VH-VL binders against a6w1c8. Designs and how they scored, part 29

Target 1, 192 residues: a6w1c8
Amino acid sequence: MSLSINAVARTQEGKGASRRLRNEGLVPAVIYGGETAPVSISFKDNELLKAVGTPGFLTGLVEVTVEGKTEQVLVKALQRHPSTGAVMHMDLQRAQADKAITTRVPLSFINAAQSEGVSKQGGRLTVESKLAEVRCLPANLPEVLTVDVIKGQLDQIFHLSDVILPEGVELVSLLKGEDHDQPIARIGKSKR
Key: E = the ipSAE of ESMFold2; O = the ipSAE of OpenDDE; V2 = 0.75 times the mean of E and O plus 0.25 times the DockQ between their complexes.

## First folded at step 15 (VH-VL; framework fv_masavibart)

Design z5 (at its last fold request DockQ between E and O 0.14; V2 from the best seeds 0.00; counts 0 for: pae E 9.3 > 2, placed apart)
Fold by ESMFold2, look of step 15:
Structure z5 (fold): chain C 192 residues (1-192), chain A 123 residues (1-123), chain B 110 residues (1-110)
Amino acid sequence: as target 1 above (192 residues)
Amino acid sequence: QVQLVESGGGVVQPGRSLRLSCAASGFTFSDYAMYWVRQAPGKGLEWVAVISYDGSDKYYADSVKGRFTISRDNSKNTLYLQMNSLRTEDTAVYYCARGSTDELYGFYYFDYWGQGTLVTVSS
Amino acid sequence: QSALTQPASVSGSPGQSITISCTGTSSDVGDYNYVSWYQQHPGKAPKLMIYKVSNRPSGVSNRFSGSKSGNTASLTISGLQSEDEADYYCSSYTDSSTYVFGGGTKLTVL
């Protein structure tokens, strides 16, 4: 399901105006893309703080409501405050139903404990990548991608090609060729 | 290897001043927010102050506002805490800590800590 | 005085699971996902164990896990080992743009 957040349109733009908005507890952002002109908006700092801490907000489709109108967007870029890590500015891309999007999706590794590598051979699964970049239509965007490691052996390395892909979902790295089939996890010797 | 080394602690009387330093190495210091956290003897941790990567923004706990000043010198990879008008309740081990970053979630935790330096304020 | 409430101590035997609680308000724990947990052995600096409620940094054992429900966050240590004996602190980023710590919990491994 889509996460949601309320925003307001902003009347002033530019570096000076953005700084003044942040001083008032507001975070400037821009919605762009599609066939509609870019819209300058702001979020309340405390509402955005809650939202960006919610799993899926930064990696999935988000519904943004501006003056009663709702748009589906993806978070494409952030600027963070260097001392507190708070979001200072956010770029949002409109998701169009008939246009492919690219975004990062969490990886979930299942059945490691039941694998021979872990259960019989003294191995431990080490996750090396928590996210994978996908390309798909918005309707096909998965919340998570799974890697089933039930048949894993000691010293086995799992790669992007081991990811279970739903219909309509492509891994961006694999579109670049076989030499981009990056490792994402391994079963190695247990510590101690 | 990330290293943070505090110095400048000691024993002082109430009302006096001390300046703490934290030498940083093993990372690009100017990319990170830096923090001071203290721990009174036998007590828990208390956040003291934070400074942005370029020194432009500073925030303080209410207990030290107006008395302590955080600063940094990025050319020397050094974080500072100027402590004025010290009180007995400022007695603590003072740690410097680095704010962590990741692509998605930003700075909301302290991933590396120094060894601490002891400040004792007694009459 | 701390803004987050932890039990003063907990204990367990090797191999058991234990849970340490960290209770705050909606402004620090309930509405936000910024709880972290730190382990501190005697005479040592704190070490980050869990961040953003449930994430484990590289190099931290999977025996450590975090969760929250309502205004209470929890650190769970499974398969308790003697090396886990330490003080544990929760921390959170607050609605007022500050950081708060719990009072700490001493874990004793029997």
Scores: ipSAE 0.022, ipTM 0.592, lowest interface PAE 6.9, mean pLDDT 84
Fold by OpenDDE, look of step 15:
Structure z5 (fold): chain C 192 residues (1-192), chain A 123 residues (1-123), chain B 110 residues (1-110)
Amino acid sequence: as target 1 above (192 residues)
Amino acid sequence: QVQLVESGGGVVQPGRSLRLSCAASGFTFSDYAMYWVRQAPGKGLEWVAVISYDGSDKYYADSVKGRFTISRDNSKNTLYLQMNSLRTEDTAVYYCARGSTDELYGFYYFDYWGQGTLVTVSS
Amino acid sequence: QSALTQPASVSGSPGQSITISCTGTSSDVGDYNYVSWYQQHPGKAPKLMIYKVSNRPSGVSNRFSGSKSGNTASLTISGLQSEDEADYYCSSYTDSSTYVFGGGTKLTVL
C-alpha cells in the first residue's frame, strides 16, 4: 500500500508563522534527513487529519508531494493539541534506500480464537503492546508484524521474540539483548 | 487503578453558583487532558468543557460558555468546574472524564469516567 | 452541536447478535475514523467499549465489535448476555476539533 499526501512549501518560519498557519487551517511540518536541507511545508488540516486516521500513515512510508516533487518519508514526531489531540506539527524524515530506518510498526495477533488456551481452556488474549520498533531498510519495512498465537496455552505470555520477522527486519529491543525481550501479549482467563 | 470521583453536586436555584470537583488517582494526572461531560435526566451525554494537561488551554460548549469555568490543580490531582448563572437546563449528572490519545491516530477518546455528581437547578 | 443519530431502543434474546447504528455527517463520522462507543448501566458511569471505529480497549469482551460505512458507524454485540442490557452511546470527532455524542440507544435483553 502506497500512501500519498500533498503539501505546500512554506515561506515563513517561526512560532508566529506556525500559529498563523494553524489559524488558516494549515498544519506546519518539516521534512529532514539525508544530504538535502530541511524543507518547511504545510498540510491542510482536514486532509492531514484524514490521513492520520488512515492505517499505515503514521507507521509506514509516505509519499509527500511538494511543488510537483515527491519524497518518500516517515512520520517521526507529532505535536498534538493538548486538549483535542489534533496534530499541530509534524516531523518527517526522508527515507533513503541505502540507509536503515528505525520506526514503529503495528503488531497483528492471529489465530487467538483457535488456540488451545482460548478455544479449550477458556482463556482470552490480552494485548499489551500494539506496536514494535523495527530497524530495516526502507524497502523492507513491513506494514505489520505478525504474531501467531495458535500454539498459545492458558497463562502463556508472548514476547517480542515470538514475532515473525520478515527478511531484513530487526526488532530494536532484541538488539539490545535478551533482557529486552518484552512481553507483548498473554492468554489469561477473563475475570467475569 | 484509575479512579475519578466527582463531588459538589446539589440543589440550587436559578442564577446561583456551584463548584464541582473531581479527584483523580491511579495515574499521572498532569499528563492528561480532562473533560466535563453532563447528562440531563433521561437524556444523552453532552460535552461541557475541556482543559489541557497543564491548564493552559480551556474550551467550552456554547451552551455554557461565559458561565462555566474549568480549572485544575495538578498538585492536588483535582479537576474543577465553576458553574455560575445556573439555569434549569443545566440540571444534569456531571461526569469528569479522562482524555486519552492513541499513538496510531493522535486524537483523544474518553477512556475513564467518574461516577458523576447530580446538579439540580430548580426554583 | 447536533447529536449523532441512534435508534432509541434495540432488543434481542440471549445468544443473539444485535447491531446499533450511529449516523452522522461527512463532518464527523463520514470523514473520520474516530468513532467511539460507550456502555452505561443505570446509575453508573459510562464505559469505553470501542474506539477508532473498531478497536477494543483491554478488558472489553470480544463480543463487542465496531464498524463504519459511509456516515454510519455500527456497534455489534454477539452472543448477547443479560449483562449487556444498558444504554449505548456513540461519539465522533468533528471538523471543529470537538467530540459529538449520539442520542443513545437502550438495549433490552429479552
Scores: ipSAE 0.033, ipTM 0.640, lowest interface PAE 2.5, mean pLDDT 89
ESMFold2 (binder alone), look of step 15: mean pLDDT 89; pTM 0.922
ESMFold2, fold request of step 20: ipSAE 0.011, 0.005, 0.000; ipTM 0.542, 0.480, 0.470
ESMFold2 (binder alone), fold request of step 20: mean pLDDT 89, 90, 90; pTM 0.915, 0.923, 0.919
OpenDDE, fold request of step 20: ipSAE 0.018, 0.024, 0.019; ipTM 0.577, 0.563, 0.570

## First folded at step 17 (VH-VL; framework fv_masavibart)

Design q1 (at its last look DockQ between E and O 0.08; V2 from the best seeds 0.00; counts 0 for: pae E 11.7 > 2, placed apart)
Fold by OpenDDE, look of step 17:
Structure q1 (fold): chain C 192 residues (1-192), chain A 123 residues (1-123), chain B 110 residues (1-110)
Amino acid sequence: as target 1 above (192 residues)
Amino acid sequence: QVQLVESGGGVVQPGRSLRLSCAASGFTFSDYAMYWVRQAPGKGLEWVAVISYDGSEKYYADSVKGRFTISRDNSKNTLYLQMNSLRTEDTAVYYCARGFTDELYGTYYFDYWGQGTLVTVSS
Amino acid sequence: QSALTQPASVSGSPGQSITISCTGTSSDVGDYNYVSWYQQHPGKAPKLMIYKVSDRPSGVSNRFSGSKSGNTASLTISGLQSEDEADYYCSSYTDSSTYVFGGGTKLTVL
């Protein structure tokens, strides 16, 4: 089940307009994708705050209702103020059932404590990447990707290729070639 | 209970260096931007520096840029201010302050302050 | 970086209402609704009294209120009490992604 949030269409655009929205407790965003024209929208800050705090909102399918019309979208970009961390803008891409989407999905590492590297060799799992970019149809979008590190040895590095991929799901980096099999975690001894 | 405790202040000569520390407790230190604010004796508050929650962003007042370095160790819940090439006009009580932050708006004000540490730069 | 302009001092009698002004520019007070006010007693650290122009933190008396018009923010203290005697500083977010403080106002309760 997808998350849902309400938005309001807006006609004013530009830096100044966005600033005014933020001052009014609104967060500007845009919905784009498909054959339909982009739609400029705004979220109430309190509603968005709650949504952002909900697991899956930033990484999963979301239903956005604008003026009574509901669209299924993905959060593609979240612009934050570099110093304050305030949400400045959000880009939302329409999801179509028959078209592949690309989005980042959380990685979950399991069995670390039971791994030989940790349990027997005194290592600790260090996660270097918490998200991975996937390509799939909306219906195949997983909530989380699992990496089983049960066989992990001390000083072992885990890569994207170690991710357990559900049916219909591809890792975008791996599609680019073997040279893009980036490390995502390692078992090592803590320096501290 | 949120607590911020500054230390490292003292009397130094112009041109010397001093390092201030701010020990934080009572909250998840790594979730907040932290600030240094100073106040010269009998004067007003002056923003000095800010560091983002993860230390990736740092900003300085023009008056200290190039001389002061803000840093943090989230594993120690400690904020630092390295002050080099100190000047007499740097004499002030230095406060560390927590920037109020939430998941949406981040920092727009300082909700907690330490008691400050006095730095005196004099020949 | 220019400080926000505050009156050097204000005074009032107990029970009265006083207002402290904080004047900035379109690049700070005028452009953002991120004005905060701080109370500072002698020898003490500043205390947040108002944020986002008019919001009040928990534990702060409802006698303190904030507003803004144009490039000027205002702190109003109603029902003035002796304990309100302190220095008050305004602050604002700026276009430079930094903060600027006012020069401070000494409030005397007569």
Scores: ipSAE 0.032, ipTM 0.576, lowest interface PAE 5.1, mean pLDDT 89
Fold by ESMFold2, look of step 17:
Structure q1 (fold): chain C 192 residues (1-192), chain A 123 residues (1-123), chain B 110 residues (1-110)
Amino acid sequence: as target 1 above (192 residues)
Amino acid sequence: QVQLVESGGGVVQPGRSLRLSCAASGFTFSDYAMYWVRQAPGKGLEWVAVISYDGSEKYYADSVKGRFTISRDNSKNTLYLQMNSLRTEDTAVYYCARGFTDELYGTYYFDYWGQGTLVTVSS
Amino acid sequence: QSALTQPASVSGSPGQSITISCTGTSSDVGDYNYVSWYQQHPGKAPKLMIYKVSDRPSGVSNRFSGSKSGNTASLTISGLQSEDEADYYCSSYTDSSTYVFGGGTKLTVL
């Protein structure tokens, strides 16, 4: 599902301009990539807050409208205030339908509570990676990647190769070789 | 495992000062915002202060603003709360808490808490 | 002062389900505001039970569930057990960029 949000172009850039925008309830952002020059924009903070909380906005394709012109983009970076969580800046990459994109997608671990490691052996699933970097065409971008841990035993470690991949989706780390099949979760004893 | 251990509590008279410490271990301390939360006897939880991961930004509840100072030493994995001009209303258990950092959503909740240190302000 | 309203107490018998409410404004609790829930046994530190409205940390029983409707978040405990007797707090960010806790709810298991 493609989400949409309106933005305005901005003419001032840099740390001072960005701070003034945030003080006025605007969130600075930049759209880059494709074969066109970067465009500096801003969002209203209340509209952006609603959008960011919408499933798929941060990990899926978003339509951004700037004064009547719409671009499909992907959120590449989101910078938040460390104490309040407020969005301070966004980096947006243009998505072209016929060009592969690389981005991070959430991992969802299912069936941990039903696994022998958790249900019978006193273990708890510890998630070590919440995201995985994928490469795919924009139309194939999944909202989430699933890791089924139903077979998990106490002390078992799950790796990127355990991720269930939809058609057309590749894990970037695994394209680099089997030495990059890193741990993403484990079932271990709780210390509580 | 993540551990947070508060110290420095005690009994003091109104108008005096006290400094609390929170020793952190089991995680990269300098990647996280840190919080002080207090609980008066028989009462609920009250947020007191927050400090950003690098110490550059600090925010305080109105009830303590101007009297308390939060600080951190990332080289020692330690969070501090300097409490000046203490009042009887400051009597509470003081908890050190870590904000959970979500790469996409930032810090929205406290995933680890210390066991607290009691501060009693009485004459 | 808490901007989040919780009942002062709730009670239930073992095996029953109970629900604790947390009501605020659209700026405190709304369609896109995040709510977390904490359990606190006497003399112990709070423990995170639910975050992002409905997500459960690992190690927390699936008897605990969270939901939100309008400006009210809810914590539901099914299959009530004696060890669930504790104080429960909701928390949220406000539009004023501060952390707010509810006043707390004492759960008694009869």
Scores: ipSAE 0.000, ipTM 0.480, lowest interface PAE 11.7, mean pLDDT 82
ESMFold2 (binder alone), look of step 17: mean pLDDT 89; pTM 0.923

Design q2 (at its last look DockQ between E and O 0.12; V2 from the best seeds 0.00; counts 0 for: pae E 9.5 > 2, placed apart)
Fold by ESMFold2, look of step 17:
Structure q2 (fold): chain C 192 residues (1-192), chain A 123 residues (1-123), chain B 110 residues (1-110)
Amino acid sequence: as target 1 above (192 residues)
Amino acid sequence: QVQLVESGGGVVQPGRSLRLSCAASGFTFSDYAMYWVRQAPGKGLEWVAVISYDGSDKYYADSVKGRFTISRDNSKNTLYLQMNSLRTEDTAVYYCARGFTDELYGSYYFDYWGQGTLVTVSS
Amino acid sequence: QSALTQPASVSGSPGQSITISCTGTSSDVGDYNYVSWYQQHPGKAPKLMIYKVSNRPYGVSNRFSGSKSGNTASLTISGLQSEDEADYYCSSYTDSSTYVFGGGTKLTVL
């Protein structure tokens, strides 16, 4: 149930310091949020690779130990190397299991190729938002939110309200009213 | 509809060069790392090379390092493989493949593949 | 040339379940959850069937499932059908920043 990982404190920050850490097999990270100042840390790269591949690490509470002291965190963001997928940097947010969190979750658009707009009408899906901001308890945080575009027609615009929401998950923008139902994708004419 | 179409295969003699192309459509090409994977006749799959979404980083299997060059032109939605100093062991069907779907949650799999183009190095 | 070991062939009758194994090391399979499985029919490109050990892409039949125990990943196909006859490859990302494939398994439906 309880995921954990060890980290070391660091005092150096910035692009130059981060690059030097990665050359030494360390991945820079920051813990922030709550009422305390951000803390700069690092992880061993092989330990972090194993951790991010573990179910629940990216979507649940993680215990990070720094110099014998523990903090409960949620992974808020990763920076990955675009060709290898190696984790370059992590952002960690302090969190509690019984307190709602606000974070961004990726959108997955499915069935575009099978839609009439794409398959019959010469359209292509253009994704305008890759992430959506959600509010939920940590236990309800999904790894991805799905938008099924099977019924999509040429020139159709998909909005946040088209996102399939699991139980306990709310889209933050939609809580602000109907005029915040922003576009997230569209089926438009191919360039060919 | 994600589509990857390889071209440029053919029959060549050892020591010669060949350039493969892969035309991409149906997705935002510049958001994805792209791969070459090959399959010798009657044999299994072998990873060949990868290029980052912007072309800034390139990696190669040891068997082709120094002889093959991967490149991309994001304005033309095209991936390339320049193959120099070809050997008979390079005979294979060459596939281009798409790798990553999301920067935040990353994936270590090839979700779309082209039909492949045959390269024969012989005689 | 593969770093991952698969049986060369497996067979089963229509309606049966079969399992294809993929054995590596702790750095290939055991400690990490990056195993994927591909189906390849003759003359066709590979198709992704399973990723991250046990996840099924949208549109792949629920007859396909994946699991891992120790350094061995497994692909299980239930309710075998004649269309399942194909070659199957496992793949993984490793500590050495390389991508490796298994040698492949030919599935014959009797």
Scores: ipSAE 0.011, ipTM 0.566, lowest interface PAE 9.5, mean pLDDT 83
Fold by OpenDDE, look of step 17:
Structure q2 (fold): chain C 192 residues (1-192), chain A 123 residues (1-123), chain B 110 residues (1-110)
Amino acid sequence: as target 1 above (192 residues)
Amino acid sequence: QVQLVESGGGVVQPGRSLRLSCAASGFTFSDYAMYWVRQAPGKGLEWVAVISYDGSDKYYADSVKGRFTISRDNSKNTLYLQMNSLRTEDTAVYYCARGFTDELYGSYYFDYWGQGTLVTVSS
Amino acid sequence: QSALTQPASVSGSPGQSITISCTGTSSDVGDYNYVSWYQQHPGKAPKLMIYKVSNRPYGVSNRFSGSKSGNTASLTISGLQSEDEADYYCSSYTDSSTYVFGGGTKLTVL
């Protein structure tokens, strides 16, 4: 299931063009990837704000319609204003069914409360990473990756290798080697 | 290339005012939030203020709130810091810095800095 | 806005690896992956060395690496060189929509 959003093609390029768009309540973006040339587009800021707030928009497949043509894309980069969080620019990569994509997906930690470290030993799960970078075909892109921490002990650290991987999904960090098995969570005493 | 050049520093007495400027070049100034960061002599870095790309939002450190005003003129590619009611503890090198936020969930860091301008507040 | 805690000084010999710690709270380093590291030579402006905990800007040596665990971020400099002698500051975004710097660490190359 893909989210959908409408965009308008833009021809104005150069310095100041993006600023002008923003002043007009538009957010500049670009669609790239595949054999087709990149396309500069703009979103209505209010529509994009709503979309960005929708779960899965930033981490899943999105259908973008431009001048009646719909493309399936991934949000690859998003520039936000540091103070307000407003989206200032967005890079969208075309998804092709037969080509592996790389993107970040949310991590979900389950059974923390039931773990020995939490339930018996008074610990609390602290998430170190909320996202993980995966490589997979678009059809195999998960909405979320699950980490079962049921066996967690106090002071235990969970790593990317503890993630339950669906079929066809790889963790990019682990592909680089075992030394890239980064910590993603831990059960410990609260420091706050 | 990105360049930031601060000016307006000098020696002033406590209670006086001073206005700093930062001239930006080499990038689309109006696309970026800009920051002031200061460093007292022999001390560490202290965040002072931030202004949004269009000037609509401003935030200040508690230490300068109510006394300092950050502003910008995008038509002149210039960042300003109006400093009123200056105190001796405001003595520092003042840097302007560009903020970068190219991230899906936000990215907050200062990727370019000016060379700074010295402000000395002394009686 | 209390400063992040850094050691006042660290030292190492050429070729060695050193690590500088930056300890904050759950309201800054702990909650966000927005830790940055800056290098400052005497009389110079700070230079961004690491952003987002472990990312290097273009042009920064791969000898510089960053990590984070809990409320503590770390900057590691491998293959220490004389040119690395400088002050190093960590920084983090805070849940108050502000920034906080560490107190700075003076690195001496022996």
Scores: ipSAE 0.023, ipTM 0.554, lowest interface PAE 5.2, mean pLDDT 88
ESMFold2 (binder alone), look of step 17: mean pLDDT 90; pTM 0.924

Design q3 (at its last look DockQ between E and O 0.07; V2 from the best seeds 0.00; counts 0 for: pae E 10.2 > 2, placed apart)
Fold by ESMFold2, look of step 17:
Structure q3 (fold): chain C 192 residues (1-192), chain A 123 residues (1-123), chain B 110 residues (1-110)
Amino acid sequence: as target 1 above (192 residues)
Amino acid sequence: QVQLVESGGGVVQPGRSLRLSCAASGFTFSDYAMYWVRQAPGKGLEWVAVISYDGSDKYYADSVKGRFTISRDNSKNTLYLQMNSLRTEDTAVYYCARGFTDELYGVYYFDYWGQGTLVTVSS
Amino acid sequence: QSALTQPASVSGSPGQSITISCTGTSSDVGDYNYVSWYQQHPGKAPKLMIYKVSNRPSGVSNRFSGSKSGNTASLTISGLQSEDEADYYCSSYTDYSTYVFGGGTKLTVL
């Protein structure tokens, strides 16, 4: 799969209709946003489960084809089965090339084991946020944001401002002001 | 220092009930889905039940549906399994396990397990 | 219900590389990337070694690697050591809402 998936249009909505679709091996979804009216769709369960396991599908741009027409979208929300993690319902937001998008991107903390805080000072990296909300044009959407903690010392706290940002990418929380520079990780004493 | 400690196992007769507990520490219990997995003596692993982080969603293996109830008390950091109408086939070591997900995929794997508690159902 | 098939046992000498297979169907293994592997020493709880086919959780030796080809997932242990002697279980997500475990493979280090 190349970050694409086929869907079928649906006309039935509501909780009863959604439950019936899932019993037939279909996963209900909605595409909304942009300058086009929302559309109700469904995915074949097996196709969606394969797609969800593909890197970038949940955090990147995806092409959804409905009756031969392609939409470029982002996964905005999911409802998952608590036992299997299977997707029960999806909300998809349209992405336009010339309009900024807001989405969540995973944080990757690198070099913790090699840092002085961990390797020499008895510390352990504790991750407090695994995702960060970004704003960028679709073409600039990174697959992952890196936080390099190699210079980390014992008791050091890493914040959103420590995230390495590619050109054209902004952290939404930091746009709200400097008092929103939230902690995302820390090196603290490990338990014996 | 994630720790999970099961208790409440024992020997019971078929048709009786037993309640298992799992005390959690070293992590924020209310952030995680929790699982019960069992292993009959000399046999492989069998998934039993799961409960979502807030207790709102529960799911069971077909072999225990209608007889077992999973629950949690987030104020006590404790997971429970109420086992009713026990059968000899329920004889196993019962493990509680923490649900790990790669936050990108939303599927769960069992990254920390308790030591297990033995339930023996025999006449 | 689909079953994941593992060999009942495998063996190897210290320093060698061994591979444990886990064979299912397209709906268990082939079309999905959800295979995981658990190590269980006698009398102990299982430990997660590999998830999403090939990812190692923190604290698992890089001697353990996972892969998939067709409907068969594989766990490879390189540089075999005596502490690797254990039971190994694969598991996977199914189309129909449950995770299943394979029957287990006993690894003997000769």
Scores: ipSAE 0.006, ipTM 0.522, lowest interface PAE 10.2, mean pLDDT 82
Fold by OpenDDE, look of step 17:
Structure q3 (fold): chain C 192 residues (1-192), chain A 123 residues (1-123), chain B 110 residues (1-110)
Amino acid sequence: as target 1 above (192 residues)
Amino acid sequence: QVQLVESGGGVVQPGRSLRLSCAASGFTFSDYAMYWVRQAPGKGLEWVAVISYDGSDKYYADSVKGRFTISRDNSKNTLYLQMNSLRTEDTAVYYCARGFTDELYGVYYFDYWGQGTLVTVSS
Amino acid sequence: QSALTQPASVSGSPGQSITISCTGTSSDVGDYNYVSWYQQHPGKAPKLMIYKVSNRPSGVSNRFSGSKSGNTASLTISGLQSEDEADYYCSSYTDYSTYVFGGGTKLTVL
């Protein structure tokens, strides 16, 4: 169940084209990947704003319709206005059913309140990483990855290796070796 | 490939003005925020200024605020830094850098840097 | 805009692993997962090595890794090589929508 959004193919290329689009209330983007050539597109600013605010749009599969043709894509990169945060440009990678994709997925930490470190030892869970990069087939892309911290002790650090991985999903960092088992959360008493 | 080339550096006396340029190529210039970062001789990196993709938004370090002006011409793929009322402490290699963001929250990193241009302010 | 704290210098022998620390405050390193690391060889421009605490840009060796705990970020270089000898700078986003750099660390390969 992918989110959906409409786009228009861009006919203008070259210097200033993106700027002109933005002045017209449009956001430039590109769809790339697979055997098909890249396609330059634009979104209506208001529609994109709504989409970006929708959970899963930036981390899940999205259906983009361009000139009546619908493609399944992932948001791979964003350019945002440095002050307003408005999206200025997006890179969209085509998802192919038979090809592994790499994307970031939100982490969800469960049972923190019930953990010994929190419930008995007065600690608090601090999230060090909100997203994890995964590799999987599009059909196996999870909406969220779960980290169960029920056994957490005070001063304990949780790592990527503590993530519960669904079938067919790999953590990209761990594929690079054990030295890439990065911390993702900790239980401590430190307050900001 | 992405390329940034600074120019306009030189030796100037205190109180004088200098204008730096950064020529960008290999990417859609108008899609990116651009930065100036400087490095005094033998010292560390210091953020100087940032300009949004269309030039509508500008930010400056306190050390240069009111004296420096960042601007861009997207039709020429060029970033500028107008430096007025130069001081000896402004002596540094000035780098232009492209702002990169691959995350959900609109934060930039400096993914590409020019080779820098030296500005020497000396009496 | 106080600079992030880095050790002035670190050293290691080829093949060893070294770690460079970057200590900030709750208003920068502590608040955000937006720590970046840059490598700079003498007379050269800085090069982005790590972003968002632990992510490597394309083309950066997997010998470089990043982590963060509390207000301290760390860059680890494993399998130290002679070409790793350079200055390394950390940077972080701040609560004031600005960037702050560390003072830099000179890495010497013995």
Scores: ipSAE 0.026, ipTM 0.546, lowest interface PAE 3.9, mean pLDDT 88
ESMFold2 (binder alone), look of step 17: mean pLDDT 90; pTM 0.927

